# Ledger of designs, part 23: VHH binders against Uncharacterized protein AF_0307

Target 1, 238 residues: Uncharacterized protein AF_0307, of Archaeoglobus fulgidus (o29937)
Amino acid sequence: GSAVDYILEKNFGDRFVKKEFKLWPYYENIKEVIKWIENESDAVAFSSHTARLFDSTLLERRGIKIIPIIFVRHPIIRIHSAYHYERKQVDIFRPGPVIARNTDFKGYVEIRLAIPRQEFNVSNFHVFRLADMLHGEKNMKPLEKALIALKRLPFIGLVEEFEKSMTKLEETVREYFPEFKASVIRTNVQFSPDMPLEERLKIIKNEVGKDFYKKLMEINEEDMVLWEKVVDMYKEGF
Key: E = the ipSAE of ESMFold2; O = the ipSAE of OpenDDE; V2 = 0.75 times the mean of E and O plus 0.25 times the DockQ between their complexes.

## First folded at step 14 (VHH)

Design a26 (from e1 with G103S S104G; framework vhh_enristomig; at its last look DockQ between E and O 0.57; V2 from the best seeds 0.72)
Fold by ESMFold2, look of step 14:
Structure a26 (fold): chain B 238 residues (1-238), chain A 121 residues (1-121)
Amino acid sequence: as target 1 above (238 residues)
Amino acid sequence: EVQLLESGGGEVQPGGSLRLSCAASGFTFSDYAISWYRQAPGKQREWVSVISSGGSTYYAESVKGRFTISRDNAKNTLYLQMSSLRAEDTAVYYCAKLSYTRSGKTWYDYWGQGTLVTVKP
């Protein structure tokens, strides 16, 4: 289902594979992810919501070049969208969908924050995921790790600038797959303008109330720093 | 001055039942999610259950179906009804107020003193 998954499927067909993994512990996750990549010898594109990021030298020494395709999104919008997506998964019994079906958005955030190893779903998600590249750096702060990872990545997408992200993705992938086309996905130019970001945030603020919205922003402060940096990169035309 | 006072602990036979209470004061109880945690001797503190400000609940797998968390906002009191108790449920039980500032490795800013539950062998 995602736009990126659709693009990869259309370009690579049966050489595109998907798999999900147990998130913890970290080193068992990446062991299984690396095993998956090595065992799928006919595949060139891999998609997972639960594969954690790792130091690319783990595979480059083995002769495998990795191009991570990672998108960031305004953290409050991401959490709200995740809630609504998960509540529609009625036959899924993982914690996220179960919680989402049984509470409103405020309750979803509260419960996920309260449960050990669930808080990253509602607090600094992108920082958490990017910091994994430098997981072994035990004394480095998560935001610092994420910002270093951002500099090392060959590609970073911005959901709010989807068309520009697709252009950048094509440039990056075509170095290795010259026929790659990201333009097989719908073009936002053909649709009515989306609601401005500030208006979407205002709706969420009204939904949860001023005091809770402030708390939601506070637990996502690092993601805001990361997101703003990517926004600035896209304004500069990197 | 936030205060959380657990009570209701005691000794019980395997398969028995016990009801814990957590009396809260010094904050607007109805605005916060509250959890139960427990700590067996020599073990790390483990999460047991949470109830949201709106009354929605979630449970650790080890207690699901046996424990029921509830709240009475008029009495500023959190409850944990425990049934089908097992030896591994022996622990000091704590209630904890959810925070939005991380305190060490937790998202809770205030903890009770705890109440001991002992399930006899």
Scores: ipSAE 0.763, ipTM 0.917, lowest interface PAE 0.7, mean pLDDT 88
Fold by OpenDDE, look of step 15:
Structure a26 (fold): chain B 238 residues (1-238), chain A 121 residues (1-121)
Amino acid sequence: as target 1 above (238 residues)
Amino acid sequence: EVQLLESGGGEVQPGGSLRLSCAASGFTFSDYAISWYRQAPGKQREWVSVISSGGSTYYAESVKGRFTISRDNAKNTLYLQMSSLRAEDTAVYYCAKLSYTRSGKTWYDYWGQGTLVTVKP
């Protein structure tokens, strides 16, 4: 998110760019992303909401090393944060921001679930995004794909362990950029930075009600599995 | 048994208006988001509009500014007010109840039989 962008900008300056792509269909997206990367001569880092994951070997065969920087967080917090973020995007007329500006959080989730899917940010978003790495495996379940992708990624960040994630990020990136430093204080506009996860969840639960909260958790069950896996990784000293 | 029943369809001239209704029964109407869909002859079913359980609304670009979705929870009824109708609005209109699976997939578990709207000179 914004913290990572800040870090990249701080380290790389003008060599960091923000780039968006057409999200659908998958193969067109990655074709465009790969083409952009291949032809980009100045940028060494880029941030994108729409660049979909692919097998890094596709670039490695071309002599390009890429380090995806992906963070996972508790899915409920993710969705809630996304809602508030999109509400502040006043000049953007994409479905997300438009919906967010005109709904409460519960309404936002319901509407986004109801419309034809162009984004997966309200239901198992992390699983879907990671599963893209194995997009060609049509008989494999998304969660299974995501877990395999998780093992293949050189880095995975955990928002709830932000400081540890930054250390890991430095270690990963410094192999190629020795002076790379990831030092940023995580800020949250909705919650105190020091507020425990459980308290945040409780607030959200109270906001949407017990029944809807349960539904929200159910539609993000796979993301919870993925999140728990990453949590365990960090507990084990990842 | 869950039932959705659309009504209000008919023939109208371009530029005209029509109000569709969807009568719901067999479930707690107020707890669910409900959408309108339409299917034109020879075309795939198209999402038109949704109203959340709390009354928030969203529209497809093709109908934005012309259609208004609303609900009356006391009457268990969904509405679609259509104005400035065009030939391309000709379709069978369906109301659909939104549901969720534990796998994170959304689906419409119940559909009405539809009501035909024909826009022609």
Scores: ipSAE 0.784, ipTM 0.927, lowest interface PAE 0.5, mean pLDDT 92
ESMFold2 (binder alone), look of step 14: mean pLDDT 83; pTM 0.824
OpenDDE, look of step 14: ipSAE 0.780; ipTM 0.924
ESMFold2, look of step 15: ipSAE 0.742; ipTM 0.912
ESMFold2 (binder alone), look of step 15: mean pLDDT 83; pTM 0.826

## First folded at step 15 (VHH; framework vhh_enristomig)

Design b21 (from a26 with T101D; at its last look DockQ between E and O 0.57; V2 from the best seeds 0.67)
Fold by ESMFold2, look of step 15:
Structure b21 (fold): chain B 238 residues (1-238), chain A 121 residues (1-121)
Amino acid sequence: as target 1 above (238 residues)
Amino acid sequence: EVQLLESGGGEVQPGGSLRLSCAASGFTFSDYAISWYRQAPGKQREWVSVISSGGSTYYAESVKGRFTISRDNAKNTLYLQMSSLRAEDTAVYYCAKLSYDRSGKTWYDYWGQGTLVTVKP
């Protein structure tokens, strides 16, 4: 998220643009995203939390190459981090910050699951986002779509292997922008992690209790499969 | 067996008030988030409000400021206090228990039979 935005800003300056979109319905979302990319003729880098993934062929037929920059992280850690980030926001209109400020972590998960079209924020988030590449495939399960998308993507980052991810990002982007440097982020120590994954998970398990933690793992089972696949890819040096 | 039984519906004039109840049995009520949904004739069922197991609440924008969800864990009962009712609020109202199993097509594994609220045009 913010680390990638910082890198893009430092490399591209005024040619880096941000915009947010209505997430639903899917086809109106991607129509507006494509329109945005085409209309920003001077821009080369685009950031959005609400732009949905689509088949890159839609723009490649128009002569526009897209390099999606997507990261995955352990699903429980992602949800917990999102909760704490949102608690610090002063926003009184968006559901996330409002919910996060008015409940504990367990309540945050409960309420987001209860609200239609917000479940993906706490259940299989990465699978939901990646499966959008094959949105039109009505007979295919979300995890299947996400795994196919993973194979097709020119880049996938792993938050737990941030430095390796930055090296891979440089390799991918430099094919088109030879002066691109992800290293600008490495000089800012504020972006460094400090606690082992297992220890963080144990703290969360103690926070919500054993029974709820088991349920939280169950509703993120597909994201665990996806995450483990990316972890293996980074161990093998893909 | 899990049971959810709604009551308190009826006919009311615009601007009026009603209090709905949902009596719960067959599970540890205090451990679960519970929601109100509604379904107007010919329309899809829509979410109205939720109260977490810890008592935190959230509302659909269409009812915010007019409806209040609450729970009494000692009585295993969920409530919806409806005020400033409008014709658009006419619907069958359901309470639903949150599920943590994405079996089928919803995050709710149990629903009540519903109670009808009619707000005269």
Scores: ipSAE 0.609, ipTM 0.866, lowest interface PAE 1.5, mean pLDDT 87
Fold by OpenDDE, look of step 15:
Structure b21 (fold): chain B 238 residues (1-238), chain A 121 residues (1-121)
Amino acid sequence: as target 1 above (238 residues)
Amino acid sequence: EVQLLESGGGEVQPGGSLRLSCAASGFTFSDYAISWYRQAPGKQREWVSVISSGGSTYYAESVKGRFTISRDNAKNTLYLQMSSLRAEDTAVYYCAKLSYDRSGKTWYDYWGQGTLVTVKP
């Protein structure tokens, strides 16, 4: 998110760029991403909402080391934050912002679910994104793929443990960039920074109602499993 | 039993208008987002528009500014007001009820029989 972008920009300046790609289909996306990385001589870091995850060995065999920086968070908070973020976006050419600007949160979720596959922001998004690493495994379940991807990633951040995540990020990146520093205070535009997760969820539950909240949780059940796994990782000293 | 029944189709000239209806029964209409789809001859079914349970709307680019989706929960009826119709709008129009399961999968579990809209001079 924006915090990570800030960190990257602070550390790398002009060597940090934002780059977007065509999301679909998968193989075209990663082909383009890899091509861009291979040909990029100045940038050492980039941020993208559309670059899909792939096996890093594809780049390693080409002499390129890549460190994906991915954060997970509670899926309900993720979706709620995404909604508010997209409402502020001026890009009216993307469905997300258009929908967000013209709907309440519940309507936003329903419409995003109803539209044929464009973005997966409202249902098991983290699982979807991580599962891309094993996109070629057609008989494997998405959650299973995501969990394997989780094990293969050099870093995984947890938004609810942001400070610890920053420490982990520093440790991971400093292997290649010794002066790298991740010092950012997490900003929250919807909630007080010190508000407990449970209180945030309660507010959202009250906003959308008990029944819809239940549905929202159900359609994000796999993300919850993934999130809980990451939470446990951090509890264990990851 | 869940049932969706489209009506209002017919022949119209280019630039004309038509209003489609979808009568729903067998479920709590007001709790579900409902979409319009259409299928032209020899083409795949295409999403047209959706209205959320709360009345929020969204449209495919091909119909944006010309079509208006609405609902009357008291009547359990979905509507599609079509204006500035074009030849390419010729299709069988379907209403569909959106559903989801615990795996996060979303689908349209019920469809109507469709109503034919023909736009020709």
Scores: ipSAE 0.789, ipTM 0.926, lowest interface PAE 0.5, mean pLDDT 92
ESMFold2 (binder alone), look of step 15: mean pLDDT 84; pTM 0.832

Design b22 (from a26 with T101N R102P; at its last look DockQ between E and O 0.78; V2 from the best seeds 0.73)
Fold by OpenDDE, look of step 15:
Structure b22 (fold): chain B 238 residues (1-238), chain A 121 residues (1-121)
Amino acid sequence: as target 1 above (238 residues)
Amino acid sequence: EVQLLESGGGEVQPGGSLRLSCAASGFTFSDYAISWYRQAPGKQREWVSVISSGGSTYYAESVKGRFTISRDNAKNTLYLQMSSLRAEDTAVYYCAKLSYNPSGKTWYDYWGQGTLVTVKP
């Protein structure tokens, strides 16, 4: 998110860039991303909402080491934050921002679900994004793919443990950039940074109602499993 | 049993208007978003428009500015007002109820039988 972008920009300056790609189809996306990385001589870090995850060995065979920086968070908080973020994008006419600006949170989720496949931000988003690493495994379930991807990633951040995540990020990146520093405090525009997760969820539950909240949890069941796994990783000293 | 029944289809000239209806039953209509889809001959089914349970609307680019989706919760009815119709709008139009239990590729659990719209001189 924005905090990570700030960290990267602070550390790398002009060598940090934002780059977007055509999201679909998968193989065209990663082809474009890989090509961009291979030909990019100045940038050492980039942020993207559309770059899809792939097997890092594809770049390693070419002598390029890449460190994906991915954060997971509670799916309800993710969706709620995404909604509010997109609402603030006033001059963007992509479906997300347009929908967000013209509906409440519940409506945002409903409309996003109703529109044919374009983004997965309202249902098991993290699972889908991580599962991309094993996109070629057609008989494997997305959650299974995501869990395997989780094990293969050199880093995984947890938003609810942001400070610990920053420490882990420093450790991971410093192997290649010894002076790398991640010293940003997580901020939230919707909630106090010190507000417990349970209280945030309660607020959202009250906002959308008990029944819809339950539905939100149901359509994000796989993300919950993934999130809980990452939570456990951090509890165990990841 | 959940039922969706489309009506209002017919033949119309280019530039003409037509209003479709979808009568819903067997569920709490006001609690669900509902979409319009269409399928032209030899083509895949295409999403057209959606209206949320709260009445928020969104449209495919191909129909934006020409079609208007609306609902009457008291009548359990979904509407699609079509204007400035084009030949490429020729299709069977379907209404679909949103589901929160996705089944693979779709988020809809119930579909109507469709109503045919033919745009020709």
Scores: ipSAE 0.788, ipTM 0.925, lowest interface PAE 0.5, mean pLDDT 91
Fold by ESMFold2, look of step 15:
Structure b22 (fold): chain B 238 residues (1-238), chain A 121 residues (1-121)
Amino acid sequence: as target 1 above (238 residues)
Amino acid sequence: EVQLLESGGGEVQPGGSLRLSCAASGFTFSDYAISWYRQAPGKQREWVSVISSGGSTYYAESVKGRFTISRDNAKNTLYLQMSSLRAEDTAVYYCAKLSYNPSGKTWYDYWGQGTLVTVKP
């Protein structure tokens, strides 16, 4: 997010670059991402909301080491935060902001779920993104791919444990950039960082009603499995 | 069991109008978002429009400004008002009920049989 982009910018300056890509089809997306990484020969840090994950061995065979920086967040909190962020955007072309400005949160979820290739925005988002690491595994279920990807990643962050995540990010990046420093800047404007997760979830449940909240949890059950795994990792120390 | 029955299709000249209906039964209609889809000969089925349970709407770019989706919850009926029709709008039109089925990514559990719209060349 914004905090990670700020950290990368402060550490790498003009060697930090950002770019966005067409999300589909998958293989054209990663072709453009790999082209970007190769052509930005002066850059060492890359940020994109639309670059899809791929097996890092594709670039490691070309002599380029990739350290993906990926965060997970409670899936209901992520969707709710995305809705409120997008409502504030003046963009008239991207579906997210247009939908968010014209409906309540429940309607936002319903409409995004209804539009082909938009459902991942409100259903199992993290599983969708992580499973891309093993995109070529045709017979493997998305959650299985995501859990394998989780084990392979050199770093995974947990938004609910942001300070611990920053410490782990420093440890991971300093293996390659010893002067790397992480700073913590709170950028979550929807809920207080000090509010317990369960209180935030109760507010959302009251907003949409118990029946819809149950449906929202059901369509994110794979993300819940993934998120709980990362939560356990952060509780146990890894 | 859930049923969706489309009607209102037919032949029309370019620039003409048609109104499609989708009669719903076997579920609490007002609780669900419903979409229109269409399938042209030899092509994949494509999404056209959705109306949320609360009445909010969204449209595929190819039909925006020409088509209007609406619902009458008292009559359990979904509508698609089509205007400024073009040859490219020729297709079988389907209504589809949104589902929250966690076992797959197909978010529609019931489809109608369809109604044919033919826009003359």
Scores: ipSAE 0.631, ipTM 0.874, lowest interface PAE 1.2, mean pLDDT 88
ESMFold2 (binder alone), look of step 15: mean pLDDT 84; pTM 0.832

Design b23 (from a26 with R102P; at its last look DockQ between E and O 0.66; V2 from the best seeds 0.74)
Fold by ESMFold2, look of step 15:
Order: sequence, then C-alpha cells, then structure tokens
Structure b23 (fold): chain B 238 residues (1-238), chain A 121 residues (1-121)
Amino acid sequence: as target 1 above (238 residues)
Amino acid sequence: EVQLLESGGGEVQPGGSLRLSCAASGFTFSDYAISWYRQAPGKQREWVSVISSGGSTYYAESVKGRFTISRDNAKNTLYLQMSSLRAEDTAVYYCAKLSYTPSGKTWYDYWGQGTLVTVKP
C-alpha cells in the first residue's frame, strides 16, 4: 500500500527507502533484496512491490531484525483495484500498466492469466507471496505454506480493517520505534471508502458478468481461504 | 468436443511472411482468450501472443512488431500474421484455449496438433 508508504515516509524521512526487483528467479530476488537492506545501512524502513518474502532467519543470523509489513485484502477487490491503479500509470515498460490501458477489467484478467509468470497477479496473489517464506519446502502446497507464514509473521494487516491494522502495527514495532504513529490514509481506492464490501463485489460481478465472476472466484479460492482466516483473526484476536 | 485445428504452415525464406489459421469448434469461441504458442526442436513450448475475448492483444518481446494476432468470431477462427521471419521462428505453432483451471505450469486446457513453420537458413 500507498498509505503505508506515506506513513513510513512521515515517520522516517530519509531513512525510508524504496526499490523494485526482478521477481524471477526467486533466489536471485532475495539475494538482491538482502544486498539492498545491507547497503542501505542508514535506512530503517524499506518498501517494495517486488521484494519476495523469505525466512527472517537469513538476516537475523547477520544481526538484522526484520518486521515484514504485509496486508491482505479481499482477492477480487485487490485485482480490481490493481487494474484501475495500473491503467492510470504512464509507465510504458511494465506489462501491468500497458495491459491495463489497452483493455477492460475482464480482458486484463484474461491477458495476465494467459502470459507465463503473470498469472499470480490475478490468481491467488496473497498465497503466492506469503508462500515464499517457505519457498524451499518441496512437499507442501502453496496454501499450506501461506497459512504457516501467516502464523509466523509478527504482523499481518487487513485492508478492510485498516485502523485496527495500524494499531497492531504500532504495538508490533513499539519495542524498536516507540514514537512511531500511524495515520489513517486511504489511497488507490476505486470505490467510495464508505461502500460495503458486498456492494463493491456486486458492481464487479455486474461489470464482468455472472459466468466470468464465477471463474474469477474459482482461480482465487486459496486467497479466499487466507483472507477469511485473517478476517476471523481481526474479529476475535485483536 | 473441443477442437482446434491449425493450418497455414510451410517453408519460407528469411524475411518472408506466412499467415497461420486456427479453426475452433466445440465451445463458444467469442467468450475466450486464445493464444499462440510455438515449440522449436529440442526446446520448451514458448508463449507467442494472446488475444482476449474482447479483442485486445499482447505479444512476446521476440515477435513484437513482426507478428499480428487477430480473430474472426463469425468464423470461429484465430489468425497469426507473421512477417520478417527469421531462422529462430522455425517451430511447430499451436493455438491454445485459455482455461480457468491450472494444468501444470499453464492455464490452457485445449491445444491444437500444430502446424510447422520452417524458415530456411
């Protein structure tokens, strides 16, 4: 999120840095991410859309404590928001913006699903990204890995409960940054902030049609399981 | 029964052109994105291009500017116009129907038998 980046920038200023990486192959990605963290010795906050998750032990053995800030969101809403965000970008290099500017939402999903190594953008995105924590586990399915990662992470945010998420983030980092404060800022939202989730989903369903919406739900079934788990955590555990 | 039948392959000189066709039956062609793939001898299958159900297109970098994908929904036919052909384009070309259930490393459930394109040295 843009809102999280803004909060980090306000709290840390020049000690907040951003960078993007080639997503594939996995081990080259994490090698570059680790180099980045080590080279930015004056920085304390790092943001990237393309840094892949890894076992924090890799950096803890080097004396660096890592607190990943990861949010989940209803998978259909996430994809729809990503489409609308990307179609507004002037970027001519990345596939996402190029595809988004040249098609409607249904076509965006179709094209990204059709291209090798693009499908995670529209199918089980959160499971894909969280499963990276246990990348080396050969006998484990992606959803299993993601659910284990969820239990191990010191923090997981829920976009639908952003205020509660920020309170939990402050608690999580208090030991290291007692003056850290988060402000509620909403960005990149295609729908009104007041619109109920069910209403947003109905609008999307009408946009793509009932048959395609069903297919969209099917290719995101694992993300739905993950999302419901986090929703339950925010209802019960606080 | 879903069927995809490619045609139009053959031998061409470098710099030449060919037009491939893929005749589709057994499904509602206009509802689906369709891709061209190719496989050179000894190589893995390689994605070439896609056209969405709504007609939007995207291309692999290796063929951008030289190949044009199109569809005629009235004839249930997918096309690939190939121009400025190179030796590296020698391959069996397949059309493939997009699926919403993964099959191994791809999202395609039906493939044609392919049509051979040979670009002479």
Scores: ipSAE 0.738, ipTM 0.906, lowest interface PAE 0.9, mean pLDDT 88
Fold by OpenDDE, look of step 15:
Structure b23 (fold): chain B 238 residues (1-238), chain A 121 residues (1-121)
Amino acid sequence: as target 1 above (238 residues)
Amino acid sequence: EVQLLESGGGEVQPGGSLRLSCAASGFTFSDYAISWYRQAPGKQREWVSVISSGGSTYYAESVKGRFTISRDNAKNTLYLQMSSLRAEDTAVYYCAKLSYTPSGKTWYDYWGQGTLVTVKP
């Protein structure tokens, strides 16, 4: 997200780069990403919406250490935020912003579901992205893959515990960059920063109606499991 | 039982127009997004257009500006107005009902039998 990008930019300046890749197919994506990383001599951090997660051992075998920075959030908030974010984008070359600008939230979700192979999924997106780490495991369920990935990741952020996440991020990155600082005043473009999650969800529920809200939850059941796991991790002192 | 029945296909000359219909039954039509797909001979099925339950529309780049998707909820009917037809538009056209439960690799639970559109001189 923007907050993390800000932190990275603040810490690394020109050594922070935003880079996008072709999302599909998976192996082409990770080959390109790995190649880029291997040949990038100046950048130490990069942000990407399209770089897919892979087993870090692939880089470690090449003498490169990488720290993926991934945040999870409540899936309904994720989708709702994505909609509003894309709605403000002026990029007409991507389906997301075009769809968002031309529909309400419910319509956004429906249309996103209707169109194949998009950069953003309104269903179990976090699970999908984490599961990429175990892409080669064809007989394993996505949620199982995601949970294994979760255990292997050196860091996982929780948006609802942003401050704690920043502390954890700082601790994780300082192992390699001792001067790294993660401090950002988080702002929400749709909701007050101090608004409880439950109230946010209620607002969204009222916006889309109880029936559609239920459907949104259903199509994100796996993300809910993943999210709850991360919530528990933070409650337990992660 | 959910049913989708396409009609309106036929032969048309390049540059011509054709209007397809999809008659729906067995579900609350107004509550669901509906898409058009097409499959040309020897090619994979491709998404053409979608209309949300609220009436928002989106199109594949290949048909944008030429095709118009619409719906009449009172008649439980989906439409595809095709104009400036090209040879590459030749295909069997299908309507598909969106589902909030995945079915295979898609989010559609019901498909029509299709209607053939042939664009030739």
Scores: ipSAE 0.837, ipTM 0.949, lowest interface PAE 0.5, mean pLDDT 92
ESMFold2 (binder alone), look of step 15: mean pLDDT 82; pTM 0.811
ESMFold2, look of step 16: ipSAE 0.697; ipTM 0.887
ESMFold2 (binder alone), look of step 16: mean pLDDT 82; pTM 0.813
OpenDDE, look of step 16: ipSAE 0.836; ipTM 0.951

Design b24 (from a26 with S103T; at its last look DockQ between E and O 0.65; V2 from the best seeds 0.73)
Fold by ESMFold2, look of step 15:
Structure b24 (fold): chain B 238 residues (1-238), chain A 121 residues (1-121)
Amino acid sequence: as target 1 above (238 residues)
Amino acid sequence: EVQLLESGGGEVQPGGSLRLSCAASGFTFSDYAISWYRQAPGKQREWVSVISSGGSTYYAESVKGRFTISRDNAKNTLYLQMSSLRAEDTAVYYCAKLSYTRTGKTWYDYWGQGTLVTVKP
C-alpha cells in the first residue's frame, strides 16, 4: 500500500488522488468509486484502501482505461505484516488498529475471525479482493472467480519479487505514460526485507505455536493456491 | 462431545445489572476464542462480544462501555457482566465457540442453548 502511493505521487503529483469508501454493500461501494473516477477529470492515478475491484468494462464503455495495481503476498506474511502495521496506527475508531493494539498476533487473528464482516482480513484476503471482479457470478466459488480475475488483470505484483514487480509495473504503465518510474521505500517493521520467506514463517510458527499455525494455514488455503499461481507466473517470466 | 451451557438470565429493571455464565466442556477451553451472541424475538442473531484465547476482548458498539466479557480458564467458564441494561438488550444470549473451519456462513461450530434476559419496560 504506502509504497505504491509514494510511487504514484512521485510520478503524477497533483494528478494523483486518494479517497476511502464504505466497504459494504458492494454495489454502493463501486458506484461511489466509479463516480469518484469520473468526477476527478484532472487525475490519472487513484489510490484507495477501500475501493473494491470491479469489471473494467463498466468504465471502458465510457472511454476510460483502468489499470488496477494489485499485489499479492504469502498470506501468512501478509496477515502478520498487517497486524504490526495496524499496531502502530493511532486510529481509535477502525476495528483493525484498535484490535491490533490490544492483542498479540494470535488474538488479532482470533478476534478478526470472530467479528462479522472482519474475517476476510485474516482468511483468504486476496481471493476475497480479486473475486470482486466477478461479483455478479452467483454460481462461481470465490477461488474460481479470483483465478479468472488473475488472468484478466493487466498487472499483478508479487511482494516476494518486488524488483521484478516494479519492472513489470513500469512496462505496463509506460504504454500510457512513457516517463513513468517506479521506486519504493520498504516499511516492514517486524521482519527484515532480506530475510528468507521460510525463516519468516518459522518465526511466526514459533510465535503462535504449531497447532495454531496449522489452523491459520487452513483458513488461508485458497489464498495459498492463488499465491502459488502468481509465484509460478513470476518464475515463467510472463 | 462439546457442550456450552449458559446460565444467569432473568428479569431486570432498566438500568439494572446481570451476570451471565457459560460453562464449557468437551474441548480445551483455553485454546479457543469464545463469543457472546444474542437474539431478540423475530430477529437474527447479533454478535455481542468476543474474548480471545489470550484474554483480549472486543465489543459491538451497541454494548461497548456497558458489558464486560471475561473468562476463567481454570473453571472453563465464560462470563458476560451486563450493566446499564436497556429494553433493547432483551434477548436470548448464547455463547459460541470459534471454529477454524467455516460452518455454513459462520466461523462458529458450537452454540449453547441460550439464557433469556428480559429488561422490563
Scores: ipSAE 0.740, ipTM 0.912, lowest interface PAE 0.8, mean pLDDT 87
Fold by OpenDDE, look of step 15:
Structure b24 (fold): chain B 238 residues (1-238), chain A 121 residues (1-121)
Amino acid sequence: as target 1 above (238 residues)
Amino acid sequence: EVQLLESGGGEVQPGGSLRLSCAASGFTFSDYAISWYRQAPGKQREWVSVISSGGSTYYAESVKGRFTISRDNAKNTLYLQMSSLRAEDTAVYYCAKLSYTRTGKTWYDYWGQGTLVTVKP
């Protein structure tokens, strides 16, 4: 999110841009993203909430190397943070911010679940986004796709291991940009930066209640599996 | 047994108003978000509006400013106040109970039978 954007901006200056695309349908999205990348001569880095993942070989055959920078975090914290972030957004043309500004956290989640074809921020968002890499595999389950995508990605960040992630990011990017430096203090507007994950979750659980919290976990079961996998990767020295 | 029963449909002239009701039973009404959907002849079912368990509301762009969703938890009833009706609002209107989604798809575990709204001169 914002931390990564800061890093990219700090390293690349005007060569870093923010770009958004039409999210649906998938093939139109990646077509537009690829086209933009192919025609972009000045930017070397871009940030997007709507650019969907695709097979990097599509660009490689065109002589373009791309390094996706994706972070995974605990899904409950992700959703909670997204809610608060969207509440601060001034763009009233997007459903997310509009909903967030007019609801509490529980209401936000319920409404986002109720509306079809959303950005899936409240249910298995990470799995959804990673699964896009294997969008053409119609008989494969989303979680399976996401796990395969995870193995294919040159980098995956873990928000709960932010410092380690930054080190990994530097290592990955420096292959192409030797002077690249990822040094940012993680800022958390919702919780103390030093607050343990379990304490954060407890606060959220108390906010929404036990029953709704359980529901949140259930609708993010696949994201939990993915998150745990990434956690294990970092524990093993990824 | 969970049951949703829509009522209030009928024929109305363009610019007119109509109020739909959805009577719910068989579950704790106040714990669930509920949506209105509609299906016009020859078209796919379309989401119209949702009201959260806490009473927060959101609308499709096509009905925003014209429709109002509300609920009475004491009566276990969902409402849709429709105003400034247009020909394109002609459809069977359904209420649906929102549970949750596991795969990123909208999850409605129960639907009503629908009530027909016809907007014509």
Scores: ipSAE 0.775, ipTM 0.923, lowest interface PAE 0.5, mean pLDDT 92
ESMFold2 (binder alone), look of step 15: mean pLDDT 82; pTM 0.816

